# Designs tried in a protein design chat: miniprotein binders against Rap guanine nucleotide exchange factor 1 (epac-1). Part 1

Every score and structure here is a prediction.

Target 1, 139 residues: Rap guanine nucleotide exchange factor 1 (epac-1), of Caenorhabditis elegans (p34578r516to654)
Amino acid sequence: CGYSVMAGKAEKILEYVLETRIDALGDDISELDVFVEDFILTHDAFMPDNTVCNFLKSYYFRTPYRATRDSITDSCTEEVRCKRRVVQFVYVWCSLLRVNFFLNPVTNSFVEELFCHVIDDRKRLGGMEDILTRIGSIR
Positions, changes and structure headers below are counted from each chain's first letter, unless a header gives other numbers.
ipSAE, averaged over its two directions, is called F for ESMFold2-Fast, E for ESMFold2 and O for OpenDDE. V2 adds 0.75 times the mean of E and O to 0.25 times the DockQ between the complexes of E and O.
[cut] stands for letters that were removed.
Atom coordinates printed by the task and the answers are left out, and those that the model quotes come from them; centres of patches stay.

## First folded at step 2 (miniprotein; from G1 with V61A I75A)

Design G3
Amino acid sequence: DERTIQRLADEVKQLAEQMDRLAKEGNPDKIRELADAVQLLAEYIRRLAEAVKRGDPEELAEAIDRLAELMEFLADRVEELARE
ESMFold2 (binder alone), alone request of step 2: mean pLDDT 66; pTM 0.499

## First folded at step 10 (miniprotein)

Design e70R (from S3 with E70R)
Fold by ESMFold2-Fast, scan of step 10:
Structure e70R (fold): chain B 139 residues (1-139), chain A 100 residues (1-100)
Amino acid sequence: as target 1 above (139 residues)
Amino acid sequence: DPFKLLRKARQYLSEGQHDRALDVLEKALSIDPDDPYVWYFMGWVYRKMGDLEKAAEHFERAVELAPDDRLYLKFLARVYEELGRKEEAEKLYERARELE
């Protein structure tokens, strides 16, 4: 009974992290967010890695509420922002767990799948391939 | 082994068992005393406990072992700021910026 309540709350926390805090972490010189660090290092207490990975996959392919003209002409549309948020979150996650991220088959499988999607979306994302190189350097 | 110990430390940390997390991390150091991630993790645990001076000492060791890791530089800079060591923090932010 408790798990369903935890799962719903966890999804809201992930949305909060992605939509309000993770955007700022795209700039390497900016301050790291303590809430994001704490969440990544402690989420196992209430949410398994597979649940996080599945949510991030769903979020990457999300079709957000459209903003009329902006969704047509601006490469920084909400759809592109959602994809960038997922990639940035994964970068922070890899940076905090280091080699242990890649030794975990759940997170390793997820990041390999994410790499394929980012490459497929390269024209729309405007060069997020650079962050894949950074993730690889942590390995 | 060290990877299992790091997973166990993370588990204790998620449960708020800071002392047990540190015990496990000390075991990891006995196996590989030069793993910068272990030093960083211990610093982070001390920071959660409110011991900023101990946190700084451990982050300093992590930076010594991995001087080109931008995140370790930023963690050290941030804790230096919290300690009022503004000039040292600014130097570390500049180093991290150069590694972009």
Scores: ipSAE 0.006, ipTM 0.253, lowest interface PAE 10.8, mean pLDDT 70

Design e70S (from S3 with E70S)
Fold by ESMFold2-Fast, scan of step 10:
Parts: C-alpha cells; structure tokens; sequence
Structure e70S (fold): chain B 139 residues (1-139), chain A 100 residues (1-100)
C-alpha cells in the first residue's frame, strides 16, 4: 500500500478502512489485512477509542441518498451494507484486542449499544441476519 | 494493570517508540509470563521494527501457549512467509484453516 496516512484526517482514514478493507472481508475474517491490523493496534495515538466509537455509530446510521422512489430498495441495501461494515470492523477490533476490548468501558459500552441497534434494525430491514449473528458472536 | 500496560504499549508503538513499548510489555510479562497475547504483541512490535527473526520467536511462544488460536497461527505464518520460510508458513495457514 503506497497510500500515505495523515493524522489530521483520522475520520477519513476510518471511512477508507470501512469502505475498502473491511468491505472486502465479507464473511471470511481469516484473511486479515496488515493495514487494518496496524490501524486498530495504533489508533490511540491520533484517535481515542471514544472518537472511533462515535464515528462508527454515525456511520452505522448513515442515510443513503435516494434520488427517486424507484431507488428505495437500493437505498435499503446500501444502508444494510454500512451497518455490516461497522459490525465487521468491531468484530476484527475485538479479535485483535481480546479481553482488553471488554475491560475498556468505552468499547464494552459501545458493543452493547451496537447490539441493541442491530436487534432493533433487524425488525425493520431485510438482510440483517448475518450482521446479528456476527455481533452476537462478540457477546 | 495489564490492561493499562497494553494500552500504553500501543500508544508508544503508534508514536514509533518501539523500545518503550517493549519495556512496558516486558513489565506485563513479569505479571503474567504465560499470557499469549503479550507474546503476540511483542512479536508485532518487533515486526514493526523490522526484526522479523525476533517477531517469529515471540509469535512462536504465543502459538505454544495457545496452539488452538487461529489468529496467532496466522501471524506466525505471515512472518514466516516474510522470512522466506514458505513451507512452514503454508503448514501453519493450513492448521489455522482447520481450526475455523
């Protein structure tokens, strides 16, 4: 990866990770990306856990653009994709930090909150079953 | 204590202060020398320093302490691959897949 990372654009880096690296993982987390590992293990220097969790929460509730009524189904699919990316990132984060993820009240509270959102969203959105299964495996 | 030490080590690592990160991790090992996560993290620090041989040694210890942890197996396989130990890396990747 010849991409240069700027500390002042921490949120843009996280968005990049979610939209390219995490999105590429799909259901197979066994092929962890070195860039994602580096980012998760070193983010504390430029982006505290609270900031990461707040950004992930905002990304989870990202509202897709709807140009016409005919695009509603595409918008719902994009909305679910954003939620999947967030949950997948949290799963990788938890996997790398192990018990230390849950000993941190910030990340522990965030994952509990996220789980409740996934349960609620499953009632309204199709395609949430794999996301619920993934976050349930963290709990 | 161990949690704070690991967080402090991560911060040092992100700042490029590898020696200080290792000092903190050494203190974590003095508290629990059989914690495979600490060995894994030390291996990661050595890998960031470009010392692949020491990275391998520490990942080997993590795998020894947690032989059924596919994540540690993959990290060891990855560093073996970087060292040109392709056959050993391939064997570890296969073992990791069997555990999943």
Amino acid sequence: as target 1 above (139 residues)
Amino acid sequence: DPFKLLRKARQYLSEGQHDRALDVLEKALSIDPDDPYVWYFMGWVYRKMGDLEKAAEHFERAVELAPDDSLYLKFLARVYEELGRKEEAEKLYERARELE
Scores: ipSAE 0.041, ipTM 0.470, lowest interface PAE 6.9, mean pLDDT 76

Design f3I (from S3 with F3I)
Fold by ESMFold2-Fast, scan of step 10:
Structure f3I (fold): chain B 139 residues (1-139), chain A 100 residues (1-100)
Amino acid sequence: as target 1 above (139 residues)
Amino acid sequence: DPIKLLRKARQYLSEGQHDRALDVLEKALSIDPDDPYVWYFMGWVYRKMGDLEKAAEHFERAVELAPDDELYLKFLARVYEELGRKEEAEKLYERARELE
């Protein structure tokens, strides 16, 4: 149906945002792009919060594959990078929505779940320190 | 209820109804005129409408109410830069950077 087609297009936009705009943002949120601001403030028109959260969760657990053994370290780094992108997006999302973000049970429960995943992954993966600090600042 | 008003404003914005969003945000300001987020949100709506002068005015109020909020400083700096107020924008970017 038409709704599922629209949701698929929104997921492609969200993937683009995570991989280009959020990734390029780095640690300096003051450089936030107007495209990302517009997307976060108006995404409800194209993708409900539950769908956004489900996509972000799937993206957080994304595991890229490398064909050669000498790029395995880069593959593991890319896995952590996906987790960083999701947490950074959520940080921007809550920063722009403020109280509305935390009063929404969908986004509030998602942040709680995401925090638990970051805590667990930190025990197994290196390079999670900045991600933990960022998700902790949301709580 | 200012929280319900903010959600209603977001809904109007997602529908492209900027004037209705502003009406709702003005009601939120009548309840709490010192909420910097409402001033920021109105500034963002005016920016989308192309009214950079009103956007700057509202971002100025948000920064006045929350002078250590790096995002409000960044939004004001960006609008100042678009208005040709380069020196003022540069100072605000410096302030935002120092808060990191």
Scores: ipSAE 0.032, ipTM 0.434, lowest interface PAE 7.4, mean pLDDT 75

Design f3L (from S3 with F3L)
Fold by ESMFold2-Fast, scan of step 10:
Structure f3L (fold): chain B 139 residues (1-139), chain A 100 residues (1-100)
Amino acid sequence: as target 1 above (139 residues)
Amino acid sequence: DPLKLLRKARQYLSEGQHDRALDVLEKALSIDPDDPYVWYFMGWVYRKMGDLEKAAEHFERAVELAPDDELYLKFLARVYEELGRKEEAEKLYERARELE
């Protein structure tokens, strides 16, 4: 019971991190906020890697909230932005955990799955080149 | 072995048990004293404890072992900035930027 409550709160923290901290970080990991560093280094004590990966997968494919979009161009831009946020988070995650990240079957499988999704999405969406480069650098 | 120690250190940190985390990290250093990541992680723990001088010493060791790692350079620069060592911090930020 306690676990399910904590998992829900952790998912809200992940959403906050993706939408504010990771979004603001852009391509420069060196601007990393101490909050993001703390969260990534300690998350597995209250949120398993499978839960993180499942949330990130869901976020990667989410439809942006309707009230924030005005046109199909804006919709495509926000869709790509969600994908960029997920890949950027994974890049920060692997940069902080290093060998622990790469020897973990859960995160390793998730990276490979994300890479395939980015390749597929690149065929239909513009603005995916930096995302593909980033996810490719993790592999 | 060392990877399990790092995971255990993270668990202690999430519980606010900084001293136990440092004990586990010291065991990791006894296995591989030249692992810059362990030095970096100890520095991060000291920073969380508010001991910026010890944080700087450990980040300095990580940078010494891995001088081209932009993250270690940035974390050292950040702690130097917090210590009021602005000129040294700026130099490290410039080095990190050059590596990107």
Scores: ipSAE 0.077, ipTM 0.507, lowest interface PAE 6.2, mean pLDDT 76

Design f41I (from S3 with F41I)
Fold by ESMFold2-Fast, scan of step 10:
Structure f41I (fold): chain B 139 residues (1-139), chain A 100 residues (1-100)
Amino acid sequence: as target 1 above (139 residues)
Amino acid sequence: DPFKLLRKARQYLSEGQHDRALDVLEKALSIDPDDPYVWYIMGWVYRKMGDLEKAAEHFERAVELAPDDELYLKFLARVYEELGRKEEAEKLYERARELE
């Protein structure tokens, strides 16, 4: 059902990957998802690396859509969840491409930029410790 | 340039052009036959083609070249499982878990 809604739009497919597939991995990032692997290994055909990086950056800074003053939902928790999804995706991406990830100036620059954002966000948001540890493991 | 060849192979793979992906990967392998990543991608292509025996052979080579790589161990284990080699798959999953 989610896949059907997002068919035909490259950015919506990536959003689906983040919200459904990466999110479903939870804390066990070592478990591989065939759809995520297929997407990462084949995304060049429909999304250049720069487009993927730009979308991930926009998603990382996404504000909670339905947050209100009287909302019982924790908007800060949702903000951190978006950041976690992006970092987990980048970790899987790096793990599949290995040194080739860092030989590519686009992905190398993006991960360096992302690392700085995580460091800065840890200063103002709680619950960033696992995200920092994950991005810090990307060498 | 092996990097450009690998990008081209991934593009063919995404388009379902498995034979062309293999041609490009074989060229990359002729330049650097000890790159475990090339063997790993070839195994993935064979798996998508439904040739699980060839997939296993290529993943075995990737694991041989990089025996402490958690992802290569898990892919080999998964293919062994699909081939009905349950005991061998379980041992590889255990090895991958020990690597964190």
Scores: ipSAE 0.007, ipTM 0.298, lowest interface PAE 10.2, mean pLDDT 73

Design f41L (from S3 with F41L)
Fold by ESMFold2-Fast, scan of step 10:
Structure f41L (fold): chain B 139 residues (1-139), chain A 100 residues (1-100)
Amino acid sequence: as target 1 above (139 residues)
Amino acid sequence: DPFKLLRKARQYLSEGQHDRALDVLEKALSIDPDDPYVWYLMGWVYRKMGDLEKAAEHFERAVELAPDDELYLKFLARVYEELGRKEEAEKLYERARELE
């Protein structure tokens, strides 16, 4: 079985982690709470690595639409924020699993694919430099 | 097979089966007693069990085996803080910061 912290699918828990815990984390992984560390270290018991990577890839390419009713926000900025969340999550994941992360062909190939996407996106989106630096530090 | 043992240990940990996780991790240590990551995971299991003193002991071993590993230094520092060992924690945070 998996986590019973709330109702819903494992993918919803991962989205929650990205949007609350990872988004608030900043540069220091020592800010990680027990919930996020536990989730990353044990997720493969209830959500296979391939499923996690596929969800992260989908989230990375999320294209939010501006909502006139709620707020006027630069959609380019929000798109970059989603990409930053994914790269930061992968950085934490790699930092916790170390050699096991790179011995796993699923996670290793995903990092290489993600790195290529960050390089490509840098050509069309502003504000990608810190994301490129972060993903580069993983490789 | 060390990879499979570590995956199985993480599975037991996610299920709250701390004793079984430790048993699997001890088998991993019998294969490679100098793997700092295994000591780190054992420390994590003890931390989940609320045994902060044993968590610190195992994190200390991970740091001994990998003294320049920022992650191990930071988590040892956190456990030292929780144990009230403030000066030792501050020294470890300083060492981790120098490695950044």
Scores: ipSAE 0.006, ipTM 0.321, lowest interface PAE 9.7, mean pLDDT 73

Design f41M (from S3 with F41M)
Fold by ESMFold2-Fast, scan of step 10:
Structure f41M (fold): chain B 139 residues (1-139), chain A 100 residues (1-100)
Amino acid sequence: as target 1 above (139 residues)
Amino acid sequence: DPFKLLRKARQYLSEGQHDRALDVLEKALSIDPDDPYVWYMMGWVYRKMGDLEKAAEHFERAVELAPDDELYLKFLARVYEELGRKEEAEKLYERARELE
């Protein structure tokens, strides 16, 4: 039950959304469930846009949990997955708010900054092409 | 400022202040009555209030204003399902799938 898992901090709810709901979506936002839609449309009451953007930025640069010297490939895969989750969340957010997303200086500035990070990371990491395509569609 | 009105409406909606959310959205409509997103937001408020018939009416208006918007088609289909209007919902899901 979604309601019962949301007794904690606003940041924990956003992490839950990213790791369960957004991660499960893949490429098709038409599969978006009512819980994610409601959260995105009403998040201002739980956490301001600036707080959401700051959390997403931190999540985008999250380091892998357990690293071993021989787990470089697995570590890079998980790092790319975190970046994909953030970009997918932003894509959904933009799709729900439309022009109002870009009228907000906080979200507009965040998308521009995120786009630069994706461009830079593509030079270092494999598997970034779908993420670049997605964020390019936002801009 | 339409953006500020929509942010305020979302805040009221999250606080369960549905009547105040509707008041703010009506002000947004008085500025731009052809903004499909405002109609969509009003439908969402009515849905949270449990008034599925009014939710459908407002989502219908959003679809009328933006007939090729997959999101509005999908929300209208979901409310039609909740109302037991299964055939109408199926047709809207089919329309949404046909859009690329």
Scores: ipSAE 0.006, ipTM 0.307, lowest interface PAE 9.9, mean pLDDT 74

Design f41W (from S3 with F41W)
Fold by ESMFold2-Fast, scan of step 10:
Structure f41W (fold): chain B 139 residues (1-139), chain A 100 residues (1-100)
Amino acid sequence: as target 1 above (139 residues)
Amino acid sequence: DPFKLLRKARQYLSEGQHDRALDVLEKALSIDPDDPYVWYWMGWVYRKMGDLEKAAEHFERAVELAPDDELYLKFLARVYEELGRKEEAEKLYERARELE
């Protein structure tokens, strides 16, 4: 539903994108969201690449705490969800920028570092092999 | 050189400076007129300007230069949908799907 401007720090806007727009994609990353595309194409105007990359790294390792009686299982579920959101966002980012994503030292260094972590976590993330292969094809 | 021009064009596009974005992209084309990615970005600028016919023309050129690139096929299909060219858009989506 159209482009919405969210007040607050740049990091809160990115968190919104991950938690609402990217999360809605589930395992079907082939569907394009106009809001996500617009954000990626215009983020340099209000959020430098290094800021985006640093936030994504922090978000990937986020350990959300759920105030429930059996919080261990709840926490693990949300942790995996956060990791999937980051990987899916990076795929959309790579798809839009293509070779220019990898020619940029900031984004290239970030994705190399990120994928070391994704490979370590691959068994937990289930189904990420296709996304990794597709990102490799863009390079 | 072309990398810096594309980044500058994207910056102008994000700032709503469409004419300046086009000027920079035309410089990129003067370096390599067959770069499908430059034609793709020109299509984006025209789309942001609301000129869907010119957006389609530029995305068409990108697809002609790189007919197996699913990115260009998907965005051409989207602009065709916005123009009411539903059957042509469906064919392009099908073609992009086959490449995945």
Scores: ipSAE 0.005, ipTM 0.163, lowest interface PAE 14.2, mean pLDDT 70

Design f41Y (from S3 with F41Y)
Fold by ESMFold2-Fast, scan of step 10:
Formats: structure tokens, sequence, C-alpha cells
Structure f41Y (fold): chain B 139 residues (1-139), chain A 100 residues (1-100)
């Protein structure tokens, strides 16, 4: 039996990382703080790779709640922002683990799946070009 | 806005401005004093500054607020180990292992 509370706490930490450090990081990995690096390198101690990948997939397809109902444009922009956060996190993860990231079938298959989602989403969403470029640079 | 405050703290940390990062995190605590993640993050900043005693105090508060959180238990254990508090560190590692 697992702890639902523990799973939720791990997800909250990952949300904080995505919404704070990764969201503000942009293209420059040199701005990555030591906490994010340590979190990524030690996540196996509290969250398996498969669990991280499943959460990231869920977050990639997230439709953020809006306080005001009038903003299809804002909703689409925030949807793209969630996708950018996930791809940027995966880019950082890959950059820290290097060959070990690609030797791991869980992370390697996840990147290939994520790349297909980015290609598909580019057809329906504007502002996906930087995300496609970033995930393409991982391969 | 807790995300805005955490983002600002990260920016100060990337610039090596630990004191300003702590000021922003203290502001976050004034909004939600029971957020174990903010206590944990402050402990991590103090550890980065080399203030292991203050790091331990803040990690202790995070563990008090979230006693079954593996992350907080492990970081408290690491800083206890760095402080030479070997027996206390070992018990925390045991607790974290039992949660896995």
Amino acid sequence: as target 1 above (139 residues)
Amino acid sequence: DPFKLLRKARQYLSEGQHDRALDVLEKALSIDPDDPYVWYYMGWVYRKMGDLEKAAEHFERAVELAPDDELYLKFLARVYEELGRKEEAEKLYERARELE
C-alpha cells in the first residue's frame, strides 16, 4: 500500500520547481540554482523516474484554471506556458544526467513521446516554435 | 502571490544575494507561516551559506510541519550528519527509508 499524501507532496514540490525556477529560467541553464540541481539529481530517493515522467505528462496537458471566464487567448497562452515548463524541465534534466538520461529507457521513451506531442500541438497552438526547438535540441 | 515570492528568492540566490533571498522567504512565511516548503527552502539557503545550525533549525521546523515528508527528513539528516550529530541523522535516515 502506498501513501496518497506522500504522492501529493512530491507532486507539489515538482509544481513549485516548474512554476518558479523552471518558469523563470528561459534558455540559460547557468541560472539554475543548486536546489533545483539537487532535487533533479536526488529525486530517485523520494520519487521514481516513471512517477516524475507521468506527472510531467499530466502537467503538459494541464488546462489552468482562470479567475475570469473571459480569456480564450489567456487560456491558450497559459496552456503553452505549461508545455514550455515541462520541456524546459526535461532539457535541464537531460543536461545534468547526460548519457545516463538516454541510457534510461523510462526517460528516453518519455522524451520521444513528448517530442511527438509538441509536433502535434504546434499544429493547433501558436507560440510553440521555441518549445519545438528546445525539445529537438535534446535529441 | 507565493509563486512570485519564490521566483524572486530564486533570482536573488542565482545572483549570490542570500540575505535578500531570505528576506523574500521571510515575507512568504508572514503570509503562510505553516508552509513547510518555505521553511525547507530557507534551511537550504542557510546550508548553502555554511550556517549549518540555522539550516538545521529551519529543516527541523519543516519536519515538524510535515513529519512524513521524505525530502525534509533526508535534508535534515544530511545537515545533522554535517554537524556531527550522527545518531540523530541515522534515525532520520531510518524514518525516511520506512516511508519508501
Scores: ipSAE 0.006, ipTM 0.132, lowest interface PAE 12.9, mean pLDDT 72

Design f75L (from S3 with F75L)
Fold by ESMFold2-Fast, scan of step 10:
Structure f75L (fold): chain B 139 residues (1-139), chain A 100 residues (1-100)
Amino acid sequence: as target 1 above (139 residues)
Amino acid sequence: DPFKLLRKARQYLSEGQHDRALDVLEKALSIDPDDPYVWYFMGWVYRKMGDLEKAAEHFERAVELAPDDELYLKLLARVYEELGRKEEAEKLYERARELE
């Protein structure tokens, strides 16, 4: 049984997607990368939606590396960057699946929860305006 | 259950079983032939198989069913570009921009 090995690989692929592909697209994700699309369409085979959502939630609340914490401005920027990556990924996911994304109770519940987190985090963190706008457009 | 069919199709695709993925997607179309996502997914499978002409045909149907979906317009444009249909691709990119 290779399931655990495949699940670990899926988490690393998702992290790669967030940190390279989604991050590189900036605020304009209109040019969707083939790799990102392939991952969204095939992840269910080795990473259930619930697991993907749980990983994204964990990544959204990721703490910057210790070295970066010594630079307060860089730390805050990196924290917001992680949140932006998650919201951008969810937006792409929603755009590809459309009605099927919202009819799935797992993904529908996750986007509602994520929206609440963005609202709450905006009170503490600057630079959340584009993230709020994007998550709001999913609603 | 259409969602179970779509999940099964994704599983086959991830395993490189393109023909089985298409079989499952055809069953999904028999339930709802007007779901643009299923047409788009079939086009994606054909693209993975290297059949760009069939990919374009299925993406064309997805765009027909969802003409205001800028993502489907761009994906069709990309396949047209790969097929050397540059004028048609350019028009689709222009339509996507107009949708803002």
Scores: ipSAE 0.006, ipTM 0.324, lowest interface PAE 9.3, mean pLDDT 73

Design f75M (from S3 with F75M)
Fold by ESMFold2-Fast, scan of step 10:
Structure f75M (fold): chain B 139 residues (1-139), chain A 100 residues (1-100)
Amino acid sequence: as target 1 above (139 residues)
Amino acid sequence: DPFKLLRKARQYLSEGQHDRALDVLEKALSIDPDDPYVWYFMGWVYRKMGDLEKAAEHFERAVELAPDDELYLKMLARVYEELGRKEEAEKLYERARELE
């Protein structure tokens, strides 16, 4: 039970990181702070890589809440924002681990899968060009 | 296995076992002394220990091995700022900005 509690807390921390620290990065990686680096370097002590990847995939495909009919446009931009957050987090993760990120079958498989999702989503959604460029730079 | 060593070092670091993390990272360097990430990781451990001079030395080596890595440049700049080396830090921030 202890581990399940830790995993739930880790998911909340990851959500916080995505919504605050990673979101704030935009195109400027210089906004990356010590908290994000520490989390990436130490997360596997309390959250295995496959759990992180599964959470990120779930977050990437989150369906925006529609409060009213008028909110549909904002929901679409929020959907793209969630995808950008996930790709940016993976970019930082890869940048810190470098070759070792790709030597891990879990993270290597996940980034290849994510790349395919970004390519597919670019065909449907506007505003995906920066996301595709970022994930393409990971290779 | 360098990957397994890096994972073990991360675990020790998360547990506050800085000396054990450094021991494992030194083993990784014996396998590949030109891996900039290992040098960066050692610098990070020294920074968490409060040894800013050694942190700077290791970040310097990481930047030397990967001079176009924005994260390594910014980490070195931050440590230089903490050491009062303001002018050197500003130059590194400028280099990182130029790589964007």
Scores: ipSAE 0.006, ipTM 0.264, lowest interface PAE 11.2, mean pLDDT 73

Design f75W (from S3 with F75W)
Fold by ESMFold2-Fast, scan of step 10:
Structure f75W (fold): chain B 139 residues (1-139), chain A 100 residues (1-100)
Amino acid sequence: as target 1 above (139 residues)
Amino acid sequence: DPFKLLRKARQYLSEGQHDRALDVLEKALSIDPDDPYVWYFMGWVYRKMGDLEKAAEHFERAVELAPDDELYLKWLARVYEELGRKEEAEKLYERARELE
């Protein structure tokens, strides 16, 4: 998709959440960060769901611009990490909102689309198995 | 590095260490006093502490620095609403909608 709804400070906040809070969380959501929880429960007051979903989709397909002699391996590793961050965030979001997440056509459509992307990327990228398991557990 | 300072502030915030988070954010402001995001973050910390007047002051500064940022407008509106400043809040919500 070529459209981005927002390209500013709201996206920077979400990027920091993904890179500092969600990344540090790993697979254990039982120790959920109070900032992440508060952000998810109140984000609609300052950032509509469509904007969040569009940013997450962009972040999922992000390709790091950093280059090294091992750039191919480094790029693939960071690319998978970005995908993991997005899926982890969506899982937490779904877990907090439950039925309300699936009643919202924006978030419901987004998670279905994201699942298809994970299936496709698993064929091309290594290290996607935990990501596939996580998104497959979303109900 | 602003990223490291912001990460440190978020870590303190998650631990309930609001004063330490504010200390780190003040250091970020000493590096770039015109960064509206840092003012916005400080407003968030004050709001978490229940100091709605201080939260409003910091959100006001963020809006002054970035008057067309929908995020800052909406959060200023919300805190004005929490303070009972309903008319001012409605005007800010209207401004934010115009930026859609």
Scores: ipSAE 0.000, ipTM 0.130, lowest interface PAE 15.4, mean pLDDT 70

Design f75Y (from S3 with F75Y)
Fold by ESMFold2-Fast, scan of step 10:
Structure f75Y (fold): chain B 139 residues (1-139), chain A 100 residues (1-100)
Amino acid sequence: as target 1 above (139 residues)
Amino acid sequence: DPFKLLRKARQYLSEGQHDRALDVLEKALSIDPDDPYVWYFMGWVYRKMGDLEKAAEHFERAVELAPDDELYLKYLARVYEELGRKEEAEKLYERARELE
């Protein structure tokens, strides 16, 4: 159906943003990426907040694809990288929308849920402290 | 009310309806004329329309109302840069950096 096709394209844009734009920011997210800003501020009608949140949740829990995995890299670090990308994206989203991000029950509920996932994952994964600090700063 | 108005403005902006977005933002401004976020958002819309001079005016007002807000300083710097006002832009980027 038309909506399904449109949603699939939007999810590819989000994946691109997470894997190229957000990943490239590293730990320094003080610089804003114009492409990411435009996407967040101008595509609400094209991709509803609930769809964005659902994709980010799926990405947060994804297993690195075999095709992108290198035997030299630890699978644990790849899992943590996916989680870091999601939290960094949410931080940028929050920074651009400010109070409007938290007044929206969809995004507010998602951040609460994401914070709980980060706390839980810290118990089993190393390297989560930076991610916890970042999402804690949103709250 | 202000939240619904800002969400409606974002909806119009995402559809390319810049004039309608500005109409809604003017209503938000009539509720609180000193809200720097509304001035910033109007500047963003003008920038999307390619009206860099009006974008600068609105970002300038946002910075006047909230001089220590890193977001507003960076947006003003970017539009100054686009206008060829490189020295002014660099000073604003430095101010924003100091607030980190």
Scores: ipSAE 0.006, ipTM 0.394, lowest interface PAE 8.9, mean pLDDT 75

Design k48A (from S3 with K48A)
Fold by ESMFold2-Fast, scan of step 10:
Structure k48A (fold): chain B 139 residues (1-139), chain A 100 residues (1-100)
Amino acid sequence: as target 1 above (139 residues)
Amino acid sequence: DPFKLLRKARQYLSEGQHDRALDVLEKALSIDPDDPYVWYFMGWVYRAMGDLEKAAEHFERAVELAPDDELYLKFLARVYEELGRKEEAEKLYERARELE
């Protein structure tokens, strides 16, 4: 039971990171958030890479619920926001691990797969150009 | 080496250099011909070029090598739909749905 409880908590923490810390970075992702950095460097202790990649893939394809808001937002805009959060998180992850990110077949396969999704989604969704540029810059 | 080839292919693809991307991917296949992801990536490049029949052929190979990968099943189903092969596409969507 302990592992399943830990995994659920780790996914909630990752969701928090995406929705608050990564979202707050905006376009200035060159300034690393210490909380995000610490989380990425220590996640192996409670969430293996494969689990992180699977969660990020699910989050990338999330269809946000449309609700009454103080301002009117397009559901397409919310879809793009989720995709941007995932790509920005992966960029930070790659920047911290560098060559080790690409030597790991799990993370390397995931980033290539994510790149294909971004190209495909750019054809149907507006506002994907910065996301494509970001993922294309991953080395 | 193979990871650098995949990154190079991705870079060519983002620039619309489809032929160069395919050349690099063929080089990757010469190193590991049974890598389902390389077949999938080639299928995606052919689909981007509008060659749906070659896209289907390469996605079929990826599914053969990794029959439990939801992503490969879904992209094969989508290209089958684009080809008008709706019954085969529906069977693939059903298979993907049954995977966890």
Scores: ipSAE 0.006, ipTM 0.203, lowest interface PAE 12.8, mean pLDDT 72

